# Designs tried in a protein design chat: VHH binders against F-box protein SKIP19 (SKIP19). Part 7

Target 1, 302 residues: F-box protein SKIP19 (SKIP19), of Arabidopsis thaliana (Mouse-ear cress) (q9m0u9)
Amino acid sequence: MASSSSPPAAMEVGESTNWTELPPELTSAILHRLGAIEILENAQKVCRSWRRVCKDPSMWRKIDMHNLGDLDDMDYNLEIMCRHAVDRSQGGLVDIGIWYFGTVDLLNYIAHRSSNLRSLRLIRCSQITDDGFVEAVVKLPLEELELSYCSFSVESLRVVGQCCLNMKTLKLNKHPQKENDDDALAIAETMPKLRHLQLCGNGLSDTGLNAILDNCSNLEHLDLRRCFNVNLVGDLQKRCFESVKVVRHPNDSIHDIDIGSSEDEDPYDFSDIDLMSGDDDFEGYYDFSGASDFSDYDQFDF

## First folded at step 16 (VHH)

Design f3 (from e3 with A33T G54S)
Fold by OpenDDE, fold request of step 19:
Structure f3 (fold): chain B 302 residues (1-302), chain A 119 residues (1-119)
Amino acid sequence: as target 1 above (302 residues)
Amino acid sequence: QVQLQESGGGLVQAGGSLRLSCAASEREFKYYTMGWYRQAPGKEREFVATISRSGSTNYADSVKGRFTISRDNAKNTVYLQMNSLKPEDTAVYYCAADWDTPYEDFDYWGQGTQVTVSS
């Protein structure tokens, strides 16, 4: 009696979820995770349903123009693209992030078309002048500002703080600086409503930090990573941790910070210091025996 | 905002030719798909022609073989050459632009130019 081994059941070709037939709300939720470049160059061309979602002004309340900085290798102009994205918002833009390609003309265009802008992020935008920056930004009701790896003057920061009285979040990330309290003092003087402050690589000292703590009483998050001129010890450390809920220390890891193109090898990546493995034989038997058996997570019967 | 300005409309006899121009305010309009639409009195606006970023063209069946859409990126201008015009071609012609799209729903529109074809 030859046991006829029944051929393995044809794997039901799982109903290939037709992504083009998703509800508009779900499509919108998915597409909101894309940057403006991906939406304009790719997503809006997929199908008519996606196109419809991509043209909805609500999709453009937040614009992220994230890119890798390879501007010369692109088949399109990001400034022109960004203008188009701003136009898609129909004046409803509240949050915009610009990487590398920011210009005074673009900033003025944004300021003119988006009078209710609350969040502006400029990352590695070296072409924007101080005067052009100030002229555009002082017209906006900003609550969030990022000026990461930009070359704006302290005076520009001060003027913006004086005009944007509701600033709640500031990100002012730089490459590690020499001791300089100018930024910290400008912040302390002009931004008393700050809740989130990120100063990665800032040159502030204990004096600058104290000034911030004295004047920014609402501060909940303080990021001091790579602030190597701050000696966060003793009374200052105590004060900082008593006043601020979350503090990132100068020596904490920066792996979670989007710094753009990795090619800026942190000259201080001391990772290759081959600490000479001194062979000292210390055989100390630390018996890590006590790993208690957390067995009891009960089978919830739902 | 990208501004579009049409020109070249007018009165022409049946069988005649016209060339419409649309100048874009955007200095680098080469990134846009450009289109022409028309609206006859008492009718809905209808598609006439499109030209993509790559220069690919599409035409309405009613104008195919008679009309030619072209672009000059150096002049930021799109053209519509209209040959063998018919009285049925009488309409306001509108220029349109959108970011590199295969679809016919454009974000920017001109004010239009009148084309009248007499019998």
Scores: ipSAE 0.867, ipTM 0.952, lowest interface PAE 0.5, mean pLDDT 88
Fold by ESMFold2, look of step 18:
Structure f3 (fold): chain B 302 residues (1-302), chain A 119 residues (1-119)
Amino acid sequence: as target 1 above (302 residues)
Amino acid sequence: QVQLQESGGGLVQAGGSLRLSCAASEREFKYYTMGWYRQAPGKEREFVATISRSGSTNYADSVKGRFTISRDNAKNTVYLQMNSLKPEDTAVYYCAADWDTPYEDFDYWGQGTQVTVSS
């Protein structure tokens, strides 16, 4: 291409830049934005410089196993790949997200090898029993938990809250439910330190919401989208806005929530939930900055 | 944790043959590159042979034509058939594995098995 740019000071990065010759700091920043599948199948094979970065346990403190759920169309097994990624963390794993393929055996593998795990996200994992989930999670010092489109009981949720005393972020997303305050009451009873709560599609009523507001005095973000049994008007609305900095209303747009659509905005967008607080010392690379615009990294197909 | 367990080492006369086996545990290794390396006393560890996920093989020049790497995914095992052995082949032989890769810095290594070729 005649449009290839010439870098002015050797630190300039452009479309035609040879990515194998980047400074190590820039290479690490790029690779930190990739998920585990892209790293293991592609990025680690590009060159020795990239391989070295991808082999460093620090690259595996966070494991993102996001996928489209087309498990039978792959040339590899994601559960086996995930176990390998956990091994590369060498016990330093602090954050893992698993879509679709999670099992009790995989959770036990993770729990036995990752004593510092602070964040566990399970999305559309239908093969994990309540007993298996609880047995794994009570071993872990979780501060962040996502259970989206999974079928766990309120009893399991209560045990998590009772055992994980420093829960700060909970995402408990469901397809819209009939009126039921059990989850909200369990959260209010067991998770008073929550800062971020997402309950998309939950069956809670105004009663459940008031219980949460009564007991979770540290809330900064509350997401009630598709909570159609909450009437967020009048006195309750005033109470929410006086207590919580950011509130998403039951009828607000859900385009940025993964409901199984391939039309979701960038799947690596953590900007709404994973705000930089300055107290997250495990990141080191500001790898969450600009997360909503990951579309450009697909241009690096080697 | 993953274990790679070598077997089949021992003492053999020059010109003889030996077959090494490496059994992998914990998970299916069909998605992995597997390899054999060796280290003679006083020398650096050196590449012997690899076999990729797809079955593509690569050999060190010093063993090409004499050694054959193969894998049996059903048994979770990789083999090294060593023919026309020379005293120079005397070494500890290590099995190695990693997620499919063209590179030699593998994540998993066996304990090694001694091969001694008498003159």
Scores: ipSAE 0.781, ipTM 0.922, lowest interface PAE 0.7, mean pLDDT 83
Fold by ESMFold2, last read:
Structure f3 (fold): chain B 302 residues (1-302), chain A 119 residues (1-119)
Amino acid sequence: as target 1 above (302 residues)
Amino acid sequence: QVQLQESGGGLVQAGGSLRLSCAASEREFKYYTMGWYRQAPGKEREFVATISRSGSTNYADSVKGRFTISRDNAKNTVYLQMNSLKPEDTAVYYCAADWDTPYEDFDYWGQGTQVTVSS
C-alpha cells in the first residue's frame, strides 16, 4: 500500500514537506489506509487539515480496530475508543473489524447505530455470549461475517444464516478441529448465496464439503487450509475444482492468517514463518490506485 | 448514547462566583479532552476553556485568571469555577468533549446552562 509509483518529488529527495498543505482529496487517500487507533491517537493531532479530514464521517464508513491484544498496556480503552469511532460514522458505518475487546454491550451499541452494516469481523473476542451475539447480529443486513478464533456455537451460526438472507462471505477460522460436520451442514442449509467461504481449521469431512457444494452453488472461493479431515481426491476433487474458481488446500501455507495469538502456541505451529516458499495470500502484488481501494468486498480479508 | 449534562448556572451579582458542572454519561470520559464554550445572545459561540486527557488546560484570554477548569474522572465530571464574574460573562455555557485532541472542534455537546451576571 504505497501512495503512487511516482510520489511527489519533494518527498522522494528527503526534503521536508508540509503535508498539512495537501489538497483534502489526497489527504483523505493517505488517511483511509490507517486504522481507527492510529487516526484517533495520532493522525488527527498532526494539524487542523488532517483533523478536519479525520472528523469527516466518510472516513468512518469502515472501522479497523486491529490491535495486538495488549489491552492493559494502553493509556486508553479500546472498547470506549470503538464507541467513539462508531459515533464519528454518524450512521454510515458499513464495515467494522474488532479484535479481542468485543462485548455484547459494544455489539448492541453498533447494531443500534449502524443500520446499514454489511460486514462484521470478530477476531479473538471471547467475552460475547451466543445469545448476545445473535440478538445483535440479526438486526443487521450483513453480507460478510468473520468469526475467527471465537467460541460461538453452531446454533448461533444457524440462526445468523436464517436471519441474514444475503450472506455472501463467511470466514469461520479455528485452530484445527477433530472431525465434525456441524458447521458445514449449518452453512449448507442456511447460506445458499455464499460466494466466499474460509473455514481454516474446520473439522468438516468430505461429507460436509459435499453438502456445501450441493447447496452453495454460487461459491467462487473456498479456503480449506488446516481442514485435515477433508481428502480432496477422486470425484470430490473434480467436483470442487469444476464448481469453485479458487480453492486453497488443507496443507497450503497459513502465514497470512492470524493463528496462535493470545494463547500458548503449539511448538509445531509455523503460522508466523513462511515454510512453503512461494505461497502468498495475495498472489503477486497489485499496483494500488483509487480503483483498488473499493475491492474489499470481492475477496477474503487477508 | 452520550449525554453531557451541565448544571450550576444561575443569576449572580457582578464580582460573584459560580461553579458549573458537566456530568458525562454512557462511557468513561477520562480519555477525552473536555471543554467549556459560551454563547451570548446574538453572538457566535466562543471558546472558554479546555482540559486534556493528561490534565493540561487552556483558556480564552478573556477569562484567564478568573476561571479554572478541572475534572474528576471518578465522577465522570468536568467543572468550571468562575470567579470575579462580569456582566459580559452572561451567556449560555456549553460543555463539550472529544477524543483527546489539542483542537477545539468537538464531537459532543451539552444542552447548555444559563449564566446571568447582573450589573
Scores: ipSAE 0.798, ipTM 0.927, lowest interface PAE 0.6, mean pLDDT 83
Fold by ESMFold2, fold request of step 19:
Structure f3 (fold): chain B 302 residues (1-302), chain A 119 residues (1-119)
Amino acid sequence: as target 1 above (302 residues)
Amino acid sequence: QVQLQESGGGLVQAGGSLRLSCAASEREFKYYTMGWYRQAPGKEREFVATISRSGSTNYADSVKGRFTISRDNAKNTVYLQMNSLKPEDTAVYYCAADWDTPYEDFDYWGQGTQVTVSS
């Protein structure tokens, strides 16, 4: 009987795959993409084959500790878990991201055991002092630094730029600030090799932006979203587009960076997003009418 | 640096009892599976007992009913109570720890303590 001729959806077939029977290359690819929490709490417990891969130091050259900030609802402590993950790297750690739970003690632990660390991302870490941060990172060969929704001083930023001579990527995201060029001037003075700069919510003015453009001649990507003290028009606009490949404007959509309060999804999942690609979301625009904004008006930051 | 320090080993007569302790340092180990392993001369290291983060225990068949693993998280210490000791229990006993796991391949190991059971 020729009652049905359409084959089943290919999606259904792929979803029935037994994880323990996957080809070795696919198994390794899956495990290399997992964050540290998923590896330690789940993946390493699946079977001995997965456990063996999860114990290999090569799995721990990049440590991603992203989480939702609900630290009190766990049967474990993320700071201690992070120390364990760093131990598994056996000194080979090159890239680590920490959300919420970072402390001076943890940062020192990482710095003393990870002499080849190239990328450090601290997101919403409120417990790290300026002195503790500086003392931990001045000896590290950092090329990438993220300090998003943290409260570090401009002096700390300047010292990092002076000590980490090969800084290529800086993300320094804040809630919209009042006019202040201190960060921009410190960046211009100390980080001439930058290729990628994200300053969402920074208080810099046209003066600070010109200083960055004057001194960061290798800049390829510049994200100025929520920099409401920059008026990107005329000669300055022309200068930006002539010298920088990708520019995000002060009023561009922020859906992929900040979608609200700490209860919302964290847009800073480094593994899933390229914030410097110029990705626009038409339905996520910050401005929704000519009469009403959800953020500060043109004469105030907040 | 994480350190696991065993103590309580020694010489005992068959049928006797001995209590091993393992003090962990540097961090709280309450989130870890802790275990005891042993190695007799000329043999491979073998599993003795584990205790998980939640307190679930597992024992080698050769020691069931005679050995009891326990932990005191306030003291960051794991214990092995060894009763009804037999000459075949003679070995170096190693403390081990790893992030909570149902498996026996642990990241951290102590230096071991000798247990010798005489006829």
Scores: ipSAE 0.796, ipTM 0.927, lowest interface PAE 0.7, mean pLDDT 83

Design f6 (from e3 with S52T G54S)
Fold by OpenDDE, fold request of step 19:
Structure f6 (fold): chain B 302 residues (1-302), chain A 119 residues (1-119)
Amino acid sequence: as target 1 above (302 residues)
Amino acid sequence: QVQLQESGGGLVQAGGSLRLSCAASEREFKYYAMGWYRQAPGKEREFVATITRSGSTNYADSVKGRFTISRDNAKNTVYLQMNSLKPEDTAVYYCAADWDTPYEDFDYWGQGTQVTVSS
């Protein structure tokens, strides 16, 4: 009785999902992950269905634009592109992130066209002056602000805090600073409604931290990573952890912080090297003996 | 916002020629696709021509071989050369702009310029 081995089930040639026929809602969700640059330069040119989704103002309620390359080598101007993206929102923009290419003119344009902006993220925007920043931002009902790796003055921060009375989230990441409590004191003085505060690399001391804890009673998340002037021990540590739900310690890993540049990867952040203590005695003697003496570069006498 | 200003419209006899111009306020004109539309009295606005960033052109069937769209990036201007005009070409002509696209829909629009072709 020969057991008739049933032929292997024909791999149903999986219906090649026609991405152009997806529901608009799914298409929108997918395209939104591409970012404004990819949407404008590529996605909106793929097909009419994608084009329709890309032109929907709802797609532009949140804009995130970053320069990943040399601005001079780009086939387009990011400032002009950003203005166009803002226009696509038809005044419905509520969240915008700008990396590297922020200017006073762009900021003023955003402020003028998007009066209901709630979240502004400026990362590594060195071309924006303090006066230009303040002039634009004080007109906006901001609840979230990021000024990471920017060079704004503490006075600008103070003025923004005084004008944006509903500030709930502040990100003020810097390269590790010397001891300086100016930012912390400005925050404590002007932003009592903060729930989320990220101060990676800030120069604040125990004094600055205490001021924040005294005045920001709604603080739920506090990120003190790389705040090396804070001695988070004893009573201060206890106070911090009793007052704030989530606290990131100065020595915690920063791998989850989008700093926009690989150059800022502290090559010495060995913190996440799980030194698996595996005792394996691999005494492998790499005898690097054979560095042969490439002596003989003969001086050709031409 | 990109501002568009049409010019060059007017009265012309059938078989005549006219050149429309549209000046854009945007200094970075080169990043935009440009287009022309027209609207005749009592009719819907219809596509006439488009030109992409790369200079690729498309035309409505009704104007193919008669109309030519071109651009001068140094002047921030798009043109519509209209030859062999017919009475049915009578319309308000609108300039349009968008971020580079091959499609016949645009985000920015001019106020239009009147073209009248007499029999």
Scores: ipSAE 0.847, ipTM 0.946, lowest interface PAE 0.6, mean pLDDT 87
Fold by OpenDDE, look of step 18:
Structure f6 (fold): chain B 302 residues (1-302), chain A 119 residues (1-119)
Amino acid sequence: as target 1 above (302 residues)
Amino acid sequence: QVQLQESGGGLVQAGGSLRLSCAASEREFKYYAMGWYRQAPGKEREFVATITRSGSTNYADSVKGRFTISRDNAKNTVYLQMNSLKPEDTAVYYCAADWDTPYEDFDYWGQGTQVTVSS
């Protein structure tokens, strides 16, 4: 009785999903995961269907732009690009993040074109002055503000708090500071509706923390990571954990903070990849010789 | 916003030539693809020519061999050289701009310049 070994099931060559024929909503969901730079420089050039989606104002309700290189060595200007992205929103911009670039002129342009902006995130925006920042931001109905590794004064923070009465989220991340309660006191004085507060690296002491807890009764999330001047013990600890649902301790890990790579953290500290030392000698010589035949990129007859 | 201003329109006889110019906002021009459209009375706006950031050009079939689009980044200006003009070329000509694209749709538009070709 010869056991007829059934031939291995032919791997159904999975129908190559024609990405150009996807529903616009799905295309939008995919493309929205791209930054504004990738959309403008690449995605909008792929096909007419993608182009149509990329031009939809709804795609530009949220803008994130990261400077990943030297501004002077780029083939495009990020400030001009950002202005164009803002224009694509047709006034519908509600959330914008600017990383490692930005000017007072850009900020004023955003403020002028996006009167309904609710979320502003500035990360390492060193060229924006205090006066320029205040002038632009006090015109906006902000509910969320991030000022990470910027050099804005406490007075600018105070003025923004006085003008943006519906502030619910503040991220004010700095390199570790000496003891200073100015930021904490400004927050306590001007932002009573805060629900989320992140103060990574702030110099606040127990006095500053108590002032925040006294005046920010709606606080649900408090991030005190790298706040090394806070002694979160005893009665203060108890008060903090009774008042706030989620508290991050000064000594907690900062790996989850989307803080643009601190210059000091070698992005290549792959140290915690437990490369399981599996000894397997797979000497497999991948002969990369066959990469020759890129010939048949057929000229798409437009 | 990118501002566009057309010039060079006018009256010309059939078989004549005309050169249109479009000046764009300072500092923005070199990053944009530029285009020309035209609209005749009672007709829809139609594509005429486009030029990308890299200088690649495309033309409507009706103007191929007669019209030439070019750009001068130092002057923030795009041009449309129109030769062998026909009465059918009579229209308002519009300059257009968008972030670099090979396609014939644009986000920014000029006010237009009138071109009239007499028989």
Scores: ipSAE 0.840, ipTM 0.943, lowest interface PAE 0.6, mean pLDDT 88
Fold by ESMFold2, look of step 18:
Structure f6 (fold): chain B 302 residues (1-302), chain A 119 residues (1-119)
Amino acid sequence: as target 1 above (302 residues)
Amino acid sequence: QVQLQESGGGLVQAGGSLRLSCAASEREFKYYAMGWYRQAPGKEREFVATITRSGSTNYADSVKGRFTISRDNAKNTVYLQMNSLKPEDTAVYYCAADWDTPYEDFDYWGQGTQVTVSS
């Protein structure tokens, strides 16, 4: 089952490649495209050369635990696998993404062993409590945080902003919310160094947006898709375009309505990686495309 | 923190038997490959036996037919039954584990248990 990410059996016309004799740097480049599940279940078993590369702690500076949420049919436990992946990093973990299976215990395991963690992404992890999240994260030097389709309070967000003083990227994606500026005000008050902000489905109003623009003077990318309480016209529109390089508008995401008919499953939006392109920090961490068949097709709805 | 705890080592006369046990802690190891290795004084650590997630076994030629590796996932434990022991089997025996693999280079290691076989 390693076939989806494996190099072709033949790289040139009429000549097959010997995968066991690839230079280590080329092997590493190929394997960096894989998530942790593919590495541990398949790639590390291909040959001894690949095994050696997969065992190197440098391969585990970034851990991608992306999965489809079909946890019941797997022959293994993703939480246990994730702990193993964290152990392989040997304290060098910088970036980790967890979909669906995240727990307070797992988050504490990661935080205790990963003192240099800069990027934490939690997607659809509804079982992590506010207190558990805050206790784990307050001691981490985070510069990037994603909390998408999770149930964290505004107070948890405020504490994170007060404790993680170098926050540069924040993604707080939700299903469209009623008008509420609490998140926007907390961000404006505690995260002045933000360069990239994604608030898809947030309840903020023009008041909250003005607060963000007042206080986040380094903002380069702002994604307001599905923020249906923002009226981005007139002076506010001019202010956004003068202050921010890339702005996605509340109604720009009509295209992704056609993707993913389940209310509890959100389509991948590859524009997130595009939002990071103006900053060289952590840009290498986002070159994995994951689930490319679910990419955003909004080229018709500019 | 993951721990592998060996037990069952000791002093035995040539031709005798011992059973080594290794208890894993912190998490369920049923998804893992497990193995036994040994190191005699002044020599490099060497492979003895491995068992995969599915139960497939592999043995070093020097112990094949005399040693048997087995596992009990409910007890989170791997065993090495050592029969027909020879003085050459004298070594510190280490338990090892890794995510399932057909290979012998494992991530986790125990502290070892001494096996001494008298001539």
Scores: ipSAE 0.757, ipTM 0.907, lowest interface PAE 0.7, mean pLDDT 82
Fold by OpenDDE, look of step 17:
Structure f6 (fold): chain B 302 residues (1-302), chain A 119 residues (1-119)
Amino acid sequence: as target 1 above (302 residues)
Amino acid sequence: QVQLQESGGGLVQAGGSLRLSCAASEREFKYYAMGWYRQAPGKEREFVATITRSGSTNYADSVKGRFTISRDNAKNTVYLQMNSLKPEDTAVYYCAADWDTPYEDFDYWGQGTQVTVSS
């Protein structure tokens, strides 16, 4: 009586979730993970249901114009696209991130159309003048500001601090600088309500750090990565850790900082290769047992 | 904000032809899909024609074979050539624009131009 081993039950090909039929709220949640570029160039063209969600002003309360800086290789102008994205918000824009392509004209457009903007992020925007930056930003009720790898003067920073009295978050990331406390002193003087401060690559010394600690009593997060002019030891270290909940050290890794350029990526830091270790341990037991005995190759006598 | 201005409307006899123009504001028109809509008295606004960034066109069944949408990116202008006009084509014609899309909904609208086809 040969026990007929029933073939393994065919894995029911799970009903392919029709992503075009998702509830609008879920679709919105998914699409919020995309940048504005991906939404305008791709997502809004997928189907009518996605199009409807992409046109909802609530989708444009936060605009992220993240890109790789290859502006000349794009089939579209990012400044024009950004203006359109701002228009989609219908005045409801509260957070915007601009990478590389920022201009004075764009900032003025944003400031005019988005009077309730709370967060502004400028990354590697070299075309914006100090005067144009200040003129636009002082009109805005900013609570969060990022100026990463930009060329703004310390005076611009000071003026913004004097006008934006509710600044809670500042990110001022630079390439590693020589010893210079100007930024730190400007921050200490003008931004006493800061809770989050990131100064990656800043040239501040122990003097600058002490000034910040003396005047920014609400600091919860302080990022000093690549601040190589700070000697965070002894009494200063103790003071810093007693005053601030989270401190990143000058020598800590910067891999989690989105700097918009691979140029500062150590070409040898393979750490962000999500090797999807598909450890599919397909231990395919190749039972090589069937090595049939090729005994019979008879010696043809030449 | 993209501003749109229609022109070329007027009175025409049945069987006649008319060409509408819509000029967009000085910014780069080439990134936008353009469309035409019309609204007859006492009726809802209806889709007429659209042209994408790449030049792909779509038409309402009522105007297919009679109307042609085209664009001149250098002039920031979209056109609607209307041939074999019928009294039923009498309406205010509106120009519309949006970021590149194959669909018939738009973010920006013109003020419209009147087209009247006499029997």
Scores: ipSAE 0.848, ipTM 0.946, lowest interface PAE 0.6, mean pLDDT 88

